# VH-VL binders against q9h9l3: the designs that were tried, part 1

No score or structure here was measured in a lab: all are predicted.

Target 1, 176 residues: q9h9l3
Amino acid sequence: PRKMVAIDCEMVGTGPKGHVSSLARCSIVNYNGDVLYDEYILPPCHIVDYRTRWSGIRKQHMVNATPFKIARGQILKILTGKIVVGHAIHNDFKALQYFHPKSLTRDTSHIPPLNRKADCPENATMSLKHLTKKLLNRDIQVGKSGHSSVEDAQATMELYKLVEVEWEEHLARNPP
Positions, changes and structure headers below are counted from each chain's first letter, unless a header gives other numbers; Kabat numbers aren't used for antibody chains.
ipSAE, averaged over its two directions, is called F for ESMFold2-Fast, E for ESMFold2 and O for OpenDDE. V2 adds 0.75 times the mean of E and O to 0.25 times the DockQ between the complexes of E and O.
Where letters were taken out, [cut] stands.

## First folded at step 25 (VH-VL)

Design p2
Fold by ESMFold2, look of step 30:
Structure p2 (fold): chain C 176 residues (1-176), chain A 129 residues (1-129), chain B 107 residues (1-107)
Amino acid sequence: as target 1 above (176 residues)
Amino acid sequence: EVQLVESGGGLVQPGRSLRLSCTASGFTFGDYAMSWVRQAPGKGLEWVAEIDSKPYGGHTEYAESVKGRFTISRDDSKSIVYLQMNSLRTEDTALYYCTRDYSDIESGRWKYYEYMDVWGKGTTVTVSS
Amino acid sequence: DIQMTQSPSSVSASVGDRVTITCRASQSIRSYLNWYQQKPGKAPKLLIYAASRKQSGVPSRFSGSGSGTDFTLTISSLQPEDFASYFCQQYYWYPLTFGGGTKVEME
């Protein structure tokens, strides 16, 4: 079977007034939740706003961070040919300047059977934190030190596994 | 046989425009990033521009000396890379090479390799009054 | 931009000589450096990638070493076909930059 990974990214603010979102951390986990990749990434532009409250990124993380050019090359080679699971994953791909094949993309923010298991409307967009609490009885993104992309990627993979058989069969019958 | 053939060079006055073409054959063109590298007469090599493969988003990058004046593009259906050169200056005088860019990672520690593995013969651009 | 400084700019050598070419980066590029060979009138050809890895078909007399800011290309016993120009190139950050080149000439 085709290998599956989950990805999560953290962004900082670049550009005028720090409004542009630029990649500053990326974590990739395998099917079992083992960390395959976890790097702090130095954007090619000046960081205006670390967004630490949400991103968890601080100046010290940038001291030996991997340049965006190298990190993007590594990440895209890791993702190539794999089913990639994420939550609102279009934002992650945009930050990577990348388009993963739709047939190999799984977005836990848009899986109707997953919402149904959480007693939520099937067409609603639910937060990762909410779904994880509801379906896995775990609290993630706790505290004021920002999100952990490792924690979030692991949670995303666990959530997908709850609906994997049903959703993969649905996609096989209804190719994107 | 893998081959890159550049064309479109010539003599042009400062301030004018020129478009270079690079025709690729012998490989799956759409899978590769492509670059332009130039070499002024008797001088070293200068990277000019790069364009990713479309599966990698088709992202472009430019040397600062040409940013805003040059545009790299690709037509995967014809296996051609272009370099549109506007507002040419005498310092743009060079032999322009097209390159195929190879990249890969080493499993286990994700060390990233990237290099220009195929080069064309080049096309000469002369910018002179 | 990352400046790449090569030394020497040229060297005169005989067949059988050991030739050493150095390349210094203006900031650390870890091991993200390539070496190219260019014969007169020809396009460059890759010799070494990732500072020390030989490309397929490159003779054992060629070796690369270094990391951080200081890199070396060594030709252990110069052959007639090795008279050429050699360029280092970093790929750590955009823009990609080459060293100024080293011309290896017959004495």
Scores: ipSAE 0.619, ipTM 0.865, lowest interface PAE 2.3, mean pLDDT 92
Fold by OpenDDE, look of step 30:
Structure p2 (fold): chain C 176 residues (1-176), chain A 129 residues (1-129), chain B 107 residues (1-107)
Amino acid sequence: as target 1 above (176 residues)
Amino acid sequence: EVQLVESGGGLVQPGRSLRLSCTASGFTFGDYAMSWVRQAPGKGLEWVAEIDSKPYGGHTEYAESVKGRFTISRDDSKSIVYLQMNSLRTEDTALYYCTRDYSDIESGRWKYYEYMDVWGKGTTVTVSS
Amino acid sequence: DIQMTQSPSSVSASVGDRVTITCRASQSIRSYLNWYQQKPGKAPKLLIYAASRKQSGVPSRFSGSGSGTDFTLTISSLQPEDFASYFCQQYYWYPLTFGGGTKVEME
């Protein structure tokens, strides 16, 4: 049977002037939207910018956060052998310092049938928020408290399920 | 039989270079992270360097004492892990072990664990003027 | 760096004795701790991983316990082949660090 998970990560700013994006939270859900993994993660370097408005990350979340070393290990083991669904997922993989096999990766920001279904240009990069509103009639990332990686991961999975059959057939004919 | 065999040790003067090799057999080498751990005469164990498996990106980490001087690498086609040691110091004198690093998560709980379950017999490096 | 402090550094014991070795971390490492056994002239051998899980083939007389900063390795009834050095090791954070070791000697 096919094993599929969706992932979403939140990043904070580290390094000079906080320009380095470091993983600070990761959420992984299964095909049904059940949360498999949801952890705050402590970067190896000092946090300069929590980017709270977007990330939802605060200092208090780092008190008992899982160190990046352990979190990366956990996440990679969870992802291994799975089809991984995400939105603009290259950012998540970059923060993880890991890249999942392309043949097992599904990026909802680059699925033309999904854009078409949302009455958007097929080759455009649409936001998760926009697609979720158009196709699921659901509002995500509302307010100023920051994003919920669990909510985003669930939305991503639901979006992909709308075009799963068509897209998987396409990929089978056109393997990456 | 699962086995690790280190080689390349010897006597060298400070400032010189040496390359250690560890040849693995009896298991799928490419699936495992590998580490070097050293032990000075009559002393305890000190982790030196680690290299992850290629599927996980081949990430490397080093002890502060060897950063910038030592480089860990691997050739999966030959089942060998290397330790290139440059600018050697007297304090680098030790028996150098190669280890197989195993890692996994507990099913359902995602509890992560890792350990060094296979060790070679070691190769001796002596740095002396 | 996370410092691992073992105690005692050495202990004299007889066959059949209960031996307890302690490892203390300078900060919480949760349960990310391993124990190794090293006999003279031999490479270390894994005994316990994840603080309390016994490696396959390890005798039942060996047990590990603890979490956070304080950990214990216990040999319930010391056997002749158990005279060796023991090391704890944390993998919670880089760099990986070992305890100073505990030598179990014959009384």
Scores: ipSAE 0.873, ipTM 0.939, lowest interface PAE 0.6, mean pLDDT 96

## First folded at step 30 (VH-VL)

Design x9e
Fold by OpenDDE, look of step 31:
Structure x9e (fold): chain C 176 residues (1-176), chain A 129 residues (1-129), chain B 107 residues (1-107)
Amino acid sequence: as target 1 above (176 residues)
Amino acid sequence: EVQLVESGGGLVQPGRSLRLSCTASGFTFGDYAMSWVRQAPGKGLEWVAEIDSKPYGGHTEYAESVKGRFTISRDDSKSIVYLQMNSLRTEDTALYYCTRDYSDIEEGRWKYYEYMDVWGKGTTVTVSS
Amino acid sequence: DIQMTQSPSSVSASVGDRVTITCRASQSIRSYLNWYQQKPGKAPKLLIYAASRKQSGVPSRFSGSGSGTDFTLTISSLQPEDFASYFCQQYYWYPLTFGGGTKVEME
């Protein structure tokens, strides 16, 4: 069986008026929730909006941040060949300018059995925070300090593990 | 044997176009990023362009001096990387090398490295009126 | 762009000499630096990657050191086949940039 990792990224605003979402932090955890990768990342363009209230990113975090070129290289090497779990993961991949094979991608924002377990409509897009509270009885993304990508990645992995058997069987019968 | 063979060089006038080819053999071409590096007569090395492997999205990067004029591309089915050179200038005169780019990380610390470990013999491009 | 400055541009040495080549980056590039050797009429050859790691097949007399902005390539005992040009190259950021080169010549 392939190794499984969960990923969560934080973005800052770059470009005109800060409308471009650029990768500023990436966290990757293994199946057990151990942190494999957690780096602040320096975007190639000037940061216009740190989006701190959501991203948790501050100017001080960019002082020794890994440049995007290097970080992308590292992250892609880590993800290669693995099943990658994430929440609304298309945003993370977009920020990475990389798209993992669909057959090896698990998006917890689009897993009907997970929503069903949380007493939510199967085809609805639920937030990571909501699912984590309902299914894990855990509060994430609290406070004013912004999100923790490590915490979010860990929660994402734990959520997936709740439906892993059922969902993997489904995917085996219905490959994307 | 791992090998890169460049072709397509020649003498052209300014403003003209030229397409370079680099044929790879002896390795799984599609797994590697490829680059073009040029060297003007009696001068140093200048990176020109890079194209990533298809699994990584085939991302391309260019030196500022060639942006908008040069296009790097690849055909993995033929194990060939190309450099389409448009609007050629006299300063583009150089020996053009094709390189295989290798990258990896060490687990745990995730120390990243990349380098050009295979080079062709190069093909000469001369832009002169 | 990150400018890579090599010194000296040329050095005359004899067989058996210790040769030191320096490469300075305009900003910190951590350890993301490679060294290449180019003999006359030949393509460059990778010697050192990640500032200090020797490529397979590279003789033990070659060594790389440094981090941040200052890097050094050392040939502990120059051999006849070592007379060549040497280039440093950073891959910390785009565009990739090479040093101006150092030509090691026979005294």
Scores: ipSAE 0.879, ipTM 0.942, lowest interface PAE 0.5, mean pLDDT 96
Fold by OpenDDE, last read:
Structure x9e (fold): chain C 176 residues (1-176), chain A 129 residues (1-129), chain B 107 residues (1-107)
Amino acid sequence: as target 1 above (176 residues)
Amino acid sequence: EVQLVESGGGLVQPGRSLRLSCTASGFTFGDYAMSWVRQAPGKGLEWVAEIDSKPYGGHTEYAESVKGRFTISRDDSKSIVYLQMNSLRTEDTALYYCTRDYSDIEEGRWKYYEYMDVWGKGTTVTVSS
Amino acid sequence: DIQMTQSPSSVSASVGDRVTITCRASQSIRSYLNWYQQKPGKAPKLLIYAASRKQSGVPSRFSGSGSGTDFTLTISSLQPEDFASYFCQQYYWYPLTFGGGTKVEME
């Protein structure tokens, strides 16, 4: 069995009109929810929109932020060889300009048994907030101060653990 | 033995093209990022380009002085990294080194580092009228 | 771009001398700095990585220190084989940049 980690990233807007999503924070937790990595990240391009309401990122967070080059290197090394759990994780990988092997990726936004447990349609894409409330009776992403990537990563890992056995068996029979 | 061998250098006129090759042996080529570093006669070292490993996306980066003119690429099946040099200028005259770029992270502190631990002997490029 | 400034550009020293080479970055690069040695007619060789970590096989007389903007390579007791050029290199940000080099010559 490989080690599992959960990842959650916050993105800011760069490029014309801030339409490019650039990595600005990344949090990685282990199977137990312990924080392994949590860094603010400086994008290679000028930030046009901090998207603070959602990202929780503010200008002050960029003062001593880790440059994207280094952060990406760190994150990729941390993820190497591990099963990576995330929610809508494709967005995180896109921001990282890196895609983890599909066979080692777990996306809680696309796990039918998880939706079933939450009394949601199996093929629907549910939010992390919704699933966390339904299955863990926990409120995340509360208020207007933005998300906590650590909180989100921890919730993601806990959600996955609810269906880990069933889903891993499914994947073993149906490799991606 | 770990080794890098550059080839393809020569004398060319400004505006012409040249393609350098670097053949790797003695290690799992595909696991490493590779770079080109050049050194003009009697001058210091200048990083030219880098290509990441395929598992990490195979991304490329270039020095501003060569952007739009040079292209770094790799063929992992042959253990070769290339540098396609177009629109050559006199200031591109240099000994061109191929390097193996190693990177790792120290667990716990997550101290990240990367360095060029293997260098070829270089291939000389001379751009002159 | 991050400029790396080495000093001195050259130094004359004798065997047994303590030699100190400095490298200054135009901005903080934390500890993301390497040192290379280059002998005449040879390719560079990695000496120090991450500002202070010695590469395998590098003699104990070589040491690296510093963080932020100021870095130092020290040769505690110069040996005949140490007469060479030395370069610092940052990998904090693209483009990767080298210092101008320091030539250690025999006095």
Scores: ipSAE 0.917, ipTM 0.963, lowest interface PAE 0.5, mean pLDDT 96
Fold by ESMFold2, look of step 31:
Structure x9e (fold): chain C 176 residues (1-176), chain A 129 residues (1-129), chain B 107 residues (1-107)
Amino acid sequence: as target 1 above (176 residues)
Amino acid sequence: EVQLVESGGGLVQPGRSLRLSCTASGFTFGDYAMSWVRQAPGKGLEWVAEIDSKPYGGHTEYAESVKGRFTISRDDSKSIVYLQMNSLRTEDTALYYCTRDYSDIEEGRWKYYEYMDVWGKGTTVTVSS
Amino acid sequence: DIQMTQSPSSVSASVGDRVTITCRASQSIRSYLNWYQQKPGKAPKLLIYAASRKQSGVPSRFSGSGSGTDFTLTISSLQPEDFASYFCQQYYWYPLTFGGGTKVEME
């Protein structure tokens, strides 16, 4: 079968007032949750707001971070030809300055069967934290240190597995 | 046979425009990033611009010396890369090479490789009054 | 921008000599450096990528080494066809930058 990976990114604020979201960490896991890639990434723009409460990114992480140019090259080569799973994944692709084929993209924030399993409204945008607690009985994003993109990517893959058979069949009959 | 053939060079007055073309053959053009690199007479090499393949977003990058004046573009149906050069200056005088940019990752370590693996013969641009 | 400084600018050498060319980056580029050869009137040709990896078809007498800011290209025994200019190039950051070149000339 075609290989499947999950991706999660953490962003910092760049541009005017720190309102532009720029990639500062990316984690990719395989189907089994093994970490394939996990790097802190130095944006090409000045960091205005580390957003540490949410991103977990601190100034010391940037000292040995991989430049965006190199990280993007690595990440895109890893993603090529694979089904890519994420949560609100359009933000991750935007930060990568990249388009992944819709037919190979799975977004756990937009899967009605997943919401149904969580006893949530089918078209509600549910947080990764909420879905993970409801469906996997796990607490993620715990504490004051910000999110872990590894933890979040692993949770995203496990959530997708709960609906994988149903959703892959749906997409085969209803190509995006 | 993999080939890149540049054209569109010539003698032009400062402030004028030229459009360079690079015709590719012998490979799947849409899979590759492409660049322009220039070399002033008797001088070294200077990277000018890059355009990524469309599946990778078609992202463009420019040397600071040409940003805002030059535009790189591609027509995958014709296998052509263009360089539109506006507001030309005497310091733009050079032999302009088109390059195919190869990239890959090392298996297991994800080390990223990137280099210009195919070069054209170049087309000469002379900016003089 | 990352400045790439090559030295020497020119080397006079004879066939059979060992030639060493140095390239220094203005800040660390880890191993994200290439070496190109350019013969007079010809387009450049890739010799070494990722600081030390030889391109297919490149003679074994060529080798590259270094990481961080300091890199070398070595020709262990110069051949007649090796009289050319050599350029290093970093791809760690945009803009891509080349060294100023080293011309290897017949003594």
Scores: ipSAE 0.706, ipTM 0.881, lowest interface PAE 1.6, mean pLDDT 92
Fold by ESMFold2, last read:
Structure x9e (fold): chain C 176 residues (1-176), chain A 129 residues (1-129), chain B 107 residues (1-107)
Amino acid sequence: as target 1 above (176 residues)
Amino acid sequence: EVQLVESGGGLVQPGRSLRLSCTASGFTFGDYAMSWVRQAPGKGLEWVAEIDSKPYGGHTEYAESVKGRFTISRDDSKSIVYLQMNSLRTEDTALYYCTRDYSDIEEGRWKYYEYMDVWGKGTTVTVSS
Amino acid sequence: DIQMTQSPSSVSASVGDRVTITCRASQSIRSYLNWYQQKPGKAPKLLIYAASRKQSGVPSRFSGSGSGTDFTLTISSLQPEDFASYFCQQYYWYPLTFGGGTKVEME
């Protein structure tokens, strides 16, 4: 059977006025939440805005960061052939300059059964923080020091497990 | 037998265009990134362009010396990679190799390997007045 | 761009000699470095990847070492088929860059 992983990324601002989002950290966890990959990543463009309040990225993290070229190669090889779970995962794939097969992609921001368990409208886009608090009784992304992509990837996997049987059956009946 | 065969080279005037083709056989073409590497007469090797496999997004990269003038593309149904070369300059004179690019990752620390594991024999482009 | 400087540009040697070729990167590339061999009139072929790993079928007399900015290819006992040009190549950052080459010639 196919293996399943969860991914989460943190972005910094590049390009004119820092408005382009570029990958600066990526974390991948396995089904049990064990960390498979966690690297700070140096974008190919000059960093204009570290976005530290949300990203948690500071200049010191970039000193020994893995170049985007190498990190992308590593990450895509890890993801190949696997079911990949994320939250608003299209942003992660955009930052990786990559598109994972839809049949192998799971986005916890767009799973109606998960929203129903949280007593949220089934077609609403809910934040990871909100779903995690409601369904796992856990506070993530706490404080002003930014998000932890490890913490967020682990939360994303736990959320998916709550609906995995139902959603995998749904997708088998309704291939994307 | 894994094989890459380049074609489309020739003698052209500066400012003109050429289109190089590389026909691949003996492997699953769609699984591999492909590159063009050139070698000016009596000189070393220069990487020119790369195109990723379509499952990996079909991303392209170019050497700065050719960016905006050259375009790499691929037709997976025909197992062909192309190099469209516009606004040619005398500095573009070289033997142009097509390469199959292998990549892999070592489990554990995720060490990443990348190299050109298959090369064609090349096609010669000469740009002169 | 990461510049790769090879030394020497050429070496005259005899069969049985030990030949050492060095490659220096303009900035750290960790171990993301390959070595290629090119015989006259032929396309290059890979010898060493990731600084020190031998490609399948490469004779044991070839070895690679180094990390960071300084790398070495060694041929411990030169054979007649080893007269060729050798190129290092980094894949740490775009654009990919090759060293200028080292031509190993018969004395």
Scores: ipSAE 0.624, ipTM 0.866, lowest interface PAE 2.1, mean pLDDT 92

